# Ledger of designs, part 245: VHH binders against p49116

Target 1, 238 residues: p49116
Amino acid sequence: EGPLLSDTHVTFKLTMPSPMPEYLNVHYICESASRLLFLSMHWARSIPAFQALGQDCNTSLVRACWNELFTLGLAQCAQVMSLSTILAAIVNHLQNSIQEDKLSGDRIKQVMEHIWKLQEFCNSMAKLDIDGYEYAYLKAIVLFSPDHPGLTSTSQIEKFQEKAQMELQDYVQKTYSEDTYRLARILVRLPALRLMSSNITEELFFTGLIGNVSIDSIIPYILKMETAEYNGQITGAS
Short names: E, the ipSAE of ESMFold2; O, the ipSAE of OpenDDE; V2, 0.75 times the mean of E and O plus 0.25 times the DockQ between their complexes.

## First folded at step 17 (VHH)

Design hb17 (framework vhh_ozoralizumab_d1; at its last look DockQ between E and O 0.62; V2 from the best seeds 0.00; counts 0 for: grease 24.8 > 24.2)
Fold by ESMFold2, look of step 17:
Structure hb17 (fold): chain B 238 residues (1-238), chain A 119 residues (1-119)
Amino acid sequence: as target 1 above (238 residues)
Amino acid sequence: EVQLVESGGGLVQPGGSLRLSCAASGFRFEDYGMYWVRQAPGKGLEWVSYISWDSKYTLYPDSVKGRFTISRDNAKNTLYLQMNSLRPEDTAVYYCATHWLGSDSEDYRGQGTLVTVSS
């Protein structure tokens, strides 16, 4: 029984479309968001503990938590993405788009509140200087949530979550030994992820979906997407 | 400014093969994921395939998986769809697209190429 995550799960490098256009548009924003989504899904499916749960359980877990994983990814990659600039462009696009739809002041208010909450979450993570190991374990804690409906193997999922929590604790205590309350400060950030709406995230970053389907509906296909890197993990090859 | 031009459509018999091409210009093709979508007569748009900007990831719905292969040549700004074992239900206008389709979807797709599968 080894560690939940290996060093390969700590690396999380996002490459952006280049160059960044002088005037951001929905095309650039959606490509940037899609790259982060695929990076996050690739990360999740590469974890041996995740692979051990089986395809139906994997789909159920990711459907329940993809927005939380995506939001952690936004916080982790906020600087390389220039996220503040992207969010400002989304606000400008939203204001221009009101001319194309019937007035919906309540929806615009909800979207603006969501943007504010996202900015606050990312700022709080940046102020704590959360490192790559900490992000990896936070994502694992979010991924292995035993509480959502339709799950089987909930005892094993809970075991994996407890292992992620324990490994985060051990890492923080070893690496930040003089900061006695760092673990507590990190863990109290997780409830803010529960406030993030997947529907609004889709509106902000994914203006359309593949064909007529939501991100929730394409998750089984994303988890089975073809990559050369994934095949080695399926066989357990060294 | 964005221009996508599909070609390679035509009439084929069931079980036949066809290769579609899409020539792209007006944007940095090599930086964006690409889609094939189709529209059968009297129906809405249906996604057919996706390929990431670097070709590392490809996605297919169950209706075409194993029969269709998406590929791209970033040096030639060209997207491809190899269609094998064609069926009458594959009859549609096929479009290439460079965006998650939404409220302004026509800005980021081509004029289409007709594929007819009929005995």
Scores: ipSAE 0.570, ipTM 0.809, lowest interface PAE 1.7, mean pLDDT 84
Fold by OpenDDE, look of step 17:
Structure hb17 (fold): chain B 238 residues (1-238), chain A 119 residues (1-119)
Amino acid sequence: as target 1 above (238 residues)
Amino acid sequence: EVQLVESGGGLVQPGGSLRLSCAASGFRFEDYGMYWVRQAPGKGLEWVSYISWDSKYTLYPDSVKGRFTISRDNAKNTLYLQMNSLRPEDTAVYYCATHWLGSDSEDYRGQGTLVTVSS
């Protein structure tokens, strides 16, 4: 079997709304987050191994790890996104909500801690100077995590995760031969992703959800979404 | 100020078609994904379609997939919803929205246009 990832999976270009407004509003933040979410899921969809697991398993995997993928995406795209500015804006918006007594003190603390964790994680990744290949493999490792409850085909998922890990190892050894502990330093960051609440992430970046709609509930549709390229192929064949 | 003005609603028989339009102003329309949402009588808001800023992606719930088509003209700051094979259960006020999967905030949706599907 060929490699889990190819060079095509390394490219992860987020396009931001332009220009950035002087004052970041919820609209801008949500749009930016949506683009990142779609990009992340589209990335997952592009992996042959992911496709091989089937729709049900794919959906379950993404539901389980979307927050981690999203967070890795934030870290990877932090500069392009001006993440620090976005987070500052989010905090400002939260402060307004606080003034309106919409949130409990405990909730405020949780949200602020989450923002702190997110910032620290992204900063740590920046300090490590993680490159595009490493991010791709880390995302794959996160995506193909067999330890989530309710997953089917866990053996296959584990194999894919191992493959991702091996390919990362090979890449790091080849590319960073002088840094013997780089792989370990990179992998030790992954646990931090599990400490982050998907619910809080959703609240921070996707505030405009209607009713009981959640990212979890929309994931199956995102994974089935049609691309303009696909539609163009269908129309061209007629 | 964000302004959204929906049009094109009306009375149609089951199996009929309608095309809704939404004129957008007050923001850079070409930079934002857009949504159609609807509210049926006695029910809450539900999203019915999404299109990305560049029209590269479209999203539909199963309830309307294959029947509804969302599109946009960024040059005209206009969002469209082609509705085919309409059903009585599609009866609702339809809104265009600028927020993810719609928003409860009136600041990010229009006044809506009524679509009634009845024999």
Scores: ipSAE 0.755, ipTM 0.886, lowest interface PAE 0.6, mean pLDDT 90
ESMFold2 (binder alone), look of step 17: mean pLDDT 81; pTM 0.826

Design hb18 (framework vhh_ozoralizumab_d1; at its last look DockQ between E and O 0.23; V2 from the best seeds 0.00; counts 0 for: pae E 14.8 > 2, placed apart)
Fold by OpenDDE, look of step 17:
Structure hb18 (fold): chain B 238 residues (1-238), chain A 119 residues (1-119)
Amino acid sequence: as target 1 above (238 residues)
Amino acid sequence: EVQLVESGGGLVQPGGSLRLSCAASGFRFEDYGMYWVRQAPGKGLEWVSMISWDSKYTLYPDSVKGRFTISRDNAKNTLYLQMNSLRPEDTAVYYCATHWLGSDSEDYRGQGTLVTVSS
């Protein structure tokens, strides 16, 4: 069988609203987050192995890992997004909510810890200087996780995950031959993603979802979209 | 200040068609995804369509897919919703909204236009 990922899957170009406003309002944050979410899901859809799993399995996978994919996307696009500024703005908006006594003390703590975790994760990835190929493979590893409850075709998913891991290994060995522990350093970051709450992520970046709409509920529709491309993407590592 | 003004609603028979328009101002329209949401009598708000900032993505729930078409003209700062094959269950006030936030805040949602589908 051919490789799980090709060079086309390395491209991950997020287009931000331009220019960035002086004041980052919730509208701007939500738009930016939406673009990243759609880009991430579109990326997943572009993987032949993902397509081979079928719509039901695809939906289940993405529902299970969208937060992790999104977070990896945040890390990868942190500079383009000015993520630190966005997070600061989110905190400011949260403070307003706090003043209005809309959140319990415990909830405030949870949200602030989540923001901290996001920032730390992204900083750690930046420190490691993760490249576009590595991000692509990490996203694939996260996407093809067989350990989520309720999944079908778990054996196939596991095979794809292993393939992603092997390809990452090969890439790292080839590209960073002098750093024998780079692979381990990269992979050890993945557990941090599982510690992050999808609910809190949704609250922070997707404020104002209508009614009972959730990211979980819209994922099937996004995955069924007949669209060729969301963002103008440049071939190559970003 | 974000301003959204919906128009084009009215009374139509089942199977009929309507085209809604939304004039947007007060923000960079071309940078933002836009949404149509509706509220039927006695029901909560529901989204009925989404279009990305660049019109590359359109999203529909199953309830309207194949019948409704969202589009936009960024040069005119106008959002459209073509509604075909209308059903009684489509009766609602339709709102133009900017992003999901527009669903819950009047600051990002218009006053709405009433669509009544009845024989």
Scores: ipSAE 0.817, ipTM 0.916, lowest interface PAE 0.6, mean pLDDT 91
Fold by ESMFold2, look of step 17:
Structure hb18 (fold): chain B 238 residues (1-238), chain A 119 residues (1-119)
Amino acid sequence: as target 1 above (238 residues)
Amino acid sequence: EVQLVESGGGLVQPGGSLRLSCAASGFRFEDYGMYWVRQAPGKGLEWVSMISWDSKYTLYPDSVKGRFTISRDNAKNTLYLQMNSLRPEDTAVYYCATHWLGSDSEDYRGQGTLVTVSS
């Protein structure tokens, strides 16, 4: 019982690696993306409703939706990350791979379409000026999706998602009372997240750090980490 | 040619310690994140630690957290894994590894070093 999220779940502050290198490289991009991933996992883990589902269900949920949470995080933190600059550097790398004939034309097209959809998603969210409360509830709606394959406790997950939707609705109606259709405009953006490929996200953002081990395989370990270790990973503690 | 050479494995009693080393060559070691994976007899690969290129970020699964410490010396092109409070379930072949971007990108790992925890 009680609200699904509290004010502590609204805080989502990404700290970039310091200092920013003169030339963006794979390591800076991967480190920046890793901080966002850890921040997103910490956020999910801190939700009482998520904790109540149990360890196996938690792992299954995050495996199913980590890419959607990450993409929402990219949109929320796009300016802090200088995401447009990062994507430009990635496109330059793709251009080099074309010249070296290292990727198939079909793969290059898939990657470019993914980059375009990511840019479009982030732009649409920025145009709506989505605030931190709205992002928190959108992430909760994505996290508590009962329709992913292989989930247990789907009835309870659905109840949590409905609660997230209701609380978002209440927040938007109270805070943006002059904008009758704001909730609808926000919610219609969510289906685009399901079109994002986790395989391509790993290729774009995580290749320099995560080796033959996929993000799926490290999720159980990230979810079990002690709070102090999370803070060190998220903030880049010196 | 990329080479990763692990060393420092051996037989150790439960509760004991070992330090693994990984000598890297054939690439700019200081530009890449590194990690350790292990393979217990009859099991698949299990990730056990990761470190960023500048050592600012480390990650450990719960099975080794607090007992294992990953570190690197970029001046010596060497990756380390300090393993304390060893348990029989830590028995495995340990590999160091790294990853690249592009069509030549794949995980590189060495031949491994065997760690056996028993009396």
Scores: ipSAE 0.006, ipTM 0.159, lowest interface PAE 14.8, mean pLDDT 80
ESMFold2 (binder alone), look of step 17: mean pLDDT 80; pTM 0.816

Design hb19 (framework vhh_ozoralizumab_d1; at its last look DockQ between E and O 0.17; V2 from the best seeds 0.00; counts 0 for: pae E 13.1 > 2, placed apart)
Fold by OpenDDE, look of step 17:
Structure hb19 (fold): chain B 238 residues (1-238), chain A 119 residues (1-119)
Amino acid sequence: as target 1 above (238 residues)
Amino acid sequence: EVQLVESGGGLVQPGGSLRLSCAASGFRFEDYGMYWVRQAPGKGLEWVSFISWDSKYTIYPDSVKGRFTISRDNAKNTLYLQMNSLRPEDTAVYYCATHWLGSDSEDYRGQGTLVTVSS
């Protein structure tokens, strides 16, 4: 079998609403986050191995790892997104909620810690100067995680994950031959993703969902949507 | 201030068609995904369609897929919903809203237009 990922999977271009408003409101934040989410989902869909798992398995995988994929996306697109500014805005909005006594002290602490973890993770990735190929492989490793509960075809998923890991290894060895510990430094960041709550991420970036709508509930529809919009972004074609 | 004004609702027989419009102002319409939501009597709000800022993506729930078509004209700051093959269960007040993942606040939703599907 051919490689898990091709060069077409390396490009990950997020288009932000332009221009950035002077004041970042919830609307802007949610739009930006949604675009990243869609881009991430479309990226996953573009992987032949992902397609081979079938719709049900795909849905289950994405439901399980969307937060991690999203977070990796945030890290990768942090500069384009002005993530620090977005996070600051989120904190400001949160403070308003605090003043209105809508959140418990414990919840506030949890949310603030989550924001801190997110920021630290993104900063750590920036410090490592993770390139597009490395991000692609890391996302693949995260996507093809067999250790989520309720998954089918776990053996196949594991194989894809191993393939992603091997390809990453080969890439790092080839590209960064002078840094023998780069692979390890990169992979050791992945556990941090598991420490982040999907619920809190959803609350921060996707606040105000109508009714009982959740990211989890929307994922199946996103995965079934037409792909025309993001094809150009992934392939680098504008 | 975000303003959304829905129109085009009315009474229609089962199997009929309606086209809803939403005039948007007070924000950069062309930068944001838009969606239609509806509220049936005694029920909560549910989304019925989404369209991305550039119209390249549309999403529908299974309940309306194949029957409803969302579209937009960014030059006119207008959102549309073509509803075909209407059913009694489609009876609801229909609202346009600024991004389905953004807010359920009334500040990001219009006053709505009533669609009644009845024999």
Scores: ipSAE 0.714, ipTM 0.867, lowest interface PAE 0.7, mean pLDDT 90
Fold by ESMFold2, look of step 17:
Structure hb19 (fold): chain B 238 residues (1-238), chain A 119 residues (1-119)
Amino acid sequence: as target 1 above (238 residues)
Amino acid sequence: EVQLVESGGGLVQPGGSLRLSCAASGFRFEDYGMYWVRQAPGKGLEWVSFISWDSKYTIYPDSVKGRFTISRDNAKNTLYLQMNSLRPEDTAVYYCATHWLGSDSEDYRGQGTLVTVSS
């Protein structure tokens, strides 16, 4: 069978809202995160293997992994997003909120731990200098996980994941032939993605988009959108 | 104090139309996505529409798609739901709702407005 991904699936260009505000605020954070989410969903939808699984299976896969895809996107785009600055602004807000008795102390600890885990993950990916091809294959490995309950065609999903793993291995061996352990170092980062809470990701990045309606519940509608709607939402031009 | 006040409900014949409004106060309305949920007699809450803070994203379940239109006016702190081609199964109490960043409280919902669709 042919390659799982083509060169068109490596391009992952995030366009930031303009102008960048003097201080980061909820509007800027939510717009930036929304663009990344829709870019990630568009990326997944464009994969022929994903298209071949059928809409119900597609919805189930994305519902299970959207937070992992989003987190990989954050790591990939961390520099262009100025993610460290965004996270610092959120930390200052949370610390002020506990001082003013606006938040539960236990909740702020949970959110701070999540921010630390996110920053640690992004730092580890930056230390490895993960390239665009590697990110694309990592996203595919995460997307085609056969382990989710209730999936149909798990054998085919597993074969796609194995194909993604093999293509990543071949790419790394060819491109980084001097570093025989690079693949292992990359793959040991994936379990950290499962430690990311989708609930907290929604609170950190999607205030103003969904309220208490989870990203999981709107995924079927995002996946059904026409390409023109996607382009408008990814670029912020509508 | 956060307040959401729904209005515009009433009795309407099948095939008719209603426009619901939700007046928001006590928070920065323009920073938040808003949604409508409904509760039919003897049923749980059902999500019926969502709109992002800037109106860029509007989402509907299949049960209302093409019949309902959500909109907002951030200058007036008001959320709207235009309901067309109403059916008896649309009979419910309709609530507007939002989420507050970092709160461990449930989403803010208003008192609701009753929509009854019957001959």
Scores: ipSAE 0.005, ipTM 0.238, lowest interface PAE 13.1, mean pLDDT 80
ESMFold2 (binder alone), look of step 17: mean pLDDT 81; pTM 0.823

Design hb2 (framework vhh_ozoralizumab_d1; at its last look DockQ between E and O 0.54; V2 from the best seeds 0.00; counts 0 for: pae E 2.4 > 2)
Fold by OpenDDE, look of step 17:
Structure hb2 (fold): chain B 238 residues (1-238), chain A 119 residues (1-119)
Amino acid sequence: as target 1 above (238 residues)
Amino acid sequence: EVQLVESGGGLVQPGGSLRLSCAASGFRFEDYGMYWVRQAPGKGLEWVSFISWDSKYTLYPDSVKGRFTISRDNAKNTLYLQMNSLRPEDTAVYYCATHWLGSDSEDHRGQGTLVTVSS
């Protein structure tokens, strides 16, 4: 059996709206986030092992891990996105809501803590200087997590996760042979992703949603749509 | 200020067709994905189509897939919705929007255009 990931899965290029506005508004933030979300999901779709699990299982996996994938994407694309600026803008918008007494004290605390966790995670990843291959494998490990409730084909998912882990190990061993503990340092970051609320992430980055519609409800449609542009971004072909 | 102006609505018989237009201004239209949403009488807002900034991606819910086609002309700052095989359940006010399902503040959707499908 061939490798889980190929070089085509390493490239992860996010195209931002250009130019960045002087004042970041909700519109800009939502567009940027949407592009990253689509890119992340279409990245998953490009993996043969993912395709082999079937549409129902694929949907379930992405529903379970979209926040983690998105967060890894934020970390990976933090510079291109000017993530610190985006987060600052989000905080500013939140302050307006606070002043209007639209949020409870507890909710404010939760949201601010989430933003802090997100910043710390991205900073930690930057400090580790995670490269494109490592990000690809980490995303695969997150994607093929068998421990989410309601999943089918858990044995197969576990096998794919193990394969991702092994390939990451091999890559790190080969590329960073002088750093014996790099793999461990990288993997220890993954638990932080599970501490982040998908609901709060959705609220911060996808405030354009109205009613009972959620990212969860949109995921099946995203996974079924055409992928020509995002495939180009992933493969580096434009 | 974001401004969206919808047009093209009207009365049509079941099985008929309409083409909606949305004129956009006040932002860099070519940089943003655009949406059509609708609100039927007594119901909440629902999205009916999405198109990416570069028109390479379109998205439809199952309720309109195969019948509606979203398109855009970035040079004209205009969004379109071709609606074919219209059904009574498609009766609604249709809005173009810059966010998924629009915005609570209504600053990211227009006044809407009424589509009535009736015999």
Scores: ipSAE 0.668, ipTM 0.850, lowest interface PAE 0.8, mean pLDDT 89
Fold by ESMFold2, look of step 17:
Structure hb2 (fold): chain B 238 residues (1-238), chain A 119 residues (1-119)
Amino acid sequence: as target 1 above (238 residues)
Amino acid sequence: EVQLVESGGGLVQPGGSLRLSCAASGFRFEDYGMYWVRQAPGKGLEWVSFISWDSKYTLYPDSVKGRFTISRDNAKNTLYLQMNSLRPEDTAVYYCATHWLGSDSEDHRGQGTLVTVSS
């Protein structure tokens, strides 16, 4: 049967464009977000349980949860990304570009509230000092959610989610044995993820991606992406 | 200033091959993902390939997968598209692009290179 995740699923290393520009711009923000999205999708594709569900089920799952998975990635990588600086640059961009009448005032308020909620979520996760193992299991719990409409194999998806929850519980109990309530404190932060709007996330982080193409429409292609890692050994270096 | 210059288009028969090039300047090419897009006569822009900054990830829509290969040479600031098994429906102007490509602004897109596939 074996564990749901292995050591390869705990490593989540985001490499940022270098150097960070003196003034942040939409190219830098979109590239940074794209790297996180692809890292998150590569991570999901590498899980044997995810592979076992089949391609149609995989596509449906990722279309349903990509924003939650991406938001967990933002929280995990907030320091490496300098996320608070990126969010400040997005706010400045919204004030300068859109105040000249591209968006309604109601829309701008919705977007600003979303930014505030995102920052508060990331701050709450940092306060809990969530480690890489805990993030990996939280991402698995979010990925294997049976609640979304239209999914096939929901009983199997539910079993995988239960396995992720069990492995998280075992990890927290062994690693933080003196902190009886750590698991409960971690899990009560998850409902905030369901309140994040994928539409607004696309607007904030992906406005430069292929002429504003919807993430939903490219998910099948992202899941089929070719990976240089399995070809990198053929470069002929000895 | 960002500049992208496409080349390598031309007239080919169905089943033929072409290799497109895109010379990039005015930004750190090695730090950014790149795209090929195309516009057939009377149609809108269609995405045809993507390659990540480090070439680790490549993406293709079903219409070209298996026939087109995107690659990049970061030392030469050059993006490539190898097009094989060309079909008449591949006839279009081909453009290279980076992440920011607005539909109302074409500032970060070159003039393109015309590919015509005809018997």
Scores: ipSAE 0.500, ipTM 0.787, lowest interface PAE 2.4, mean pLDDT 84
ESMFold2 (binder alone), look of step 17: mean pLDDT 80; pTM 0.804

Design hb20 (framework vhh_ozoralizumab_d1; at its last look DockQ between E and O 0.53; V2 from the best seeds 0.64)
Fold by ESMFold2, look of step 17:
Structure hb20 (fold): chain B 238 residues (1-238), chain A 119 residues (1-119)
Amino acid sequence: as target 1 above (238 residues)
Amino acid sequence: EVQLVESGGGLVQPGGSLRLSCAASGFRFEDYGMYWVRQAPGKGLEWVSFISWDSKYTLYPDSVKGRFTISRDNAKNTLYLQMNSLRPEDTAVYYCATRWLGSDSEDYRGQGTLVTVSS
């Protein structure tokens, strides 16, 4: 019955491959994105409320929202990832693919529109100067979305989402008391996340993963992943 | 040039154990997640395990979880797969891969090492 999130859920540090390659390539982009995905999944499964819903519900929730969590992660880690540079490199690659007739014009248009939406979302979050606590609560609101098809325990999920919303409200009012409209400005950004295509996110960041299977198909296994605190304790953390 | 060289395969009886190794060169191994994949006779590729660059995350399909253990030594540029409680269904050519792509992108997997589990 305590708070939905604790201070341990606010920390969200992404470590990038080093050094950054002289030119960006698919291998670097996919590794960077995989690190963010696993960080996001580790974050979600560490939440006691998430654990309380049970494995089948957890899988259904994450399948429904992984792209939204990933997109929030991109916005939160945009500077560490050099996301602007990554997206510019992808755009340049797509323009070259048009000249070489490697992709259909319709698909390229869809991908470019998605990149534009992603850039605008990340820019809007940066302009609002969203902090780590706000990101943590926004991720929780997205994670505990009761409206997705096929969910069980929707009443409990809705209560957890309401709790995340209340805790965000309390945090913003306490921390940004001089900014009367900050909460409203933050919350109006969330609907854009539902419009992000998981199919295109996978194409941009996860192309060719494990014999062309989708992220959706491996979610159950990602949620069962073993973690470094277990491995570090067994291996001596060296 | 990127090279991945698997070793340690062989013939074992059901219930036995085997340890595979993969020597990596030509790229900064310590920065990339690694996979083991396998190809049984007449079947396509099946992923068997994943380990993140820093060993913080490991991932297994249900078919091998609890029996196989992936590990890496970044100082030696070497990936390992400890295979316990082997079954005839584990018979396959095992490959290490940094990322396997079904596209025209560069294919970062080795030549493979054969594991045969039979009486």
Scores: ipSAE 0.579, ipTM 0.812, lowest interface PAE 1.8, mean pLDDT 85
Fold by OpenDDE, look of step 17:
Structure hb20 (fold): chain B 238 residues (1-238), chain A 119 residues (1-119)
Amino acid sequence: as target 1 above (238 residues)
Amino acid sequence: EVQLVESGGGLVQPGGSLRLSCAASGFRFEDYGMYWVRQAPGKGLEWVSFISWDSKYTLYPDSVKGRFTISRDNAKNTLYLQMNSLRPEDTAVYYCATRWLGSDSEDYRGQGTLVTVSS
């Protein structure tokens, strides 16, 4: 079998609304987040191994790891997104909600801690100077996590995860031969993703979903999008 | 201020077709994904369709997939919803929105247009 990922999976270009407004509002933040979410999910769809797992398994995987994928995406696209500015804006908006007594003290603490964790994670990734290949492999490792509850084909998922890990290892050894511990430094960051709440992420970046709509509920529809639309996004074709 | 004005609603028989339009102003329309949502009598808001800023992505719930088509003209700041094979259960007030969820102040959705499907 060929490699899990190809060079086509390394490309991860997020297009932001332009120009950035002087004052970031919820509208801008949500649009930006939506674009990243779609990009992340379409990235997953572009992986042949992912396709081979079938729609049900794919849906379950993405539901389980979308927050982690999204967070990795935030880290990878932090500069393009001006993530620090976005997060500051989110905090500012939250303060307004606080003043209106819409949130409990405990909830406020949880949300603020989550924002802190996001910022720290992204900063840590920036310090490591993670490149596009490494991000791709890390996303694959996260995507093909067999330890989520309710998954089918766990053996196959595990194999794909191992393959991702091996390819990452090979890449790091080849590209960063003088840095013997780079792989370890990179992989040790992954646990931080599991500490982040998907619910809080959704609240921060996807505020105002209509009715009972959730990221969880929309994932199946995103994954079922027509191939032509997906291909256009991945290849950058107009 | 974001302004969204829906039009094109009306009474139609089952199996009929309607085309809704939404005129957008007060924001950079070409930079934002757009949505159609609807509210049936006695029910909550539900999303009906989504189109990305660049029209590369469209989403439909199973309830309308194959029957409804969302499109946009960024040059005209206009969103469209072609509704075919309409059913009584499609009866609702239809809103265009520029967010997944409306704000408490309804700042990101229009006043809506009523679609009634009845024999």
Scores: ipSAE 0.761, ipTM 0.890, lowest interface PAE 0.6, mean pLDDT 91
ESMFold2 (binder alone), look of step 17: mean pLDDT 81; pTM 0.817

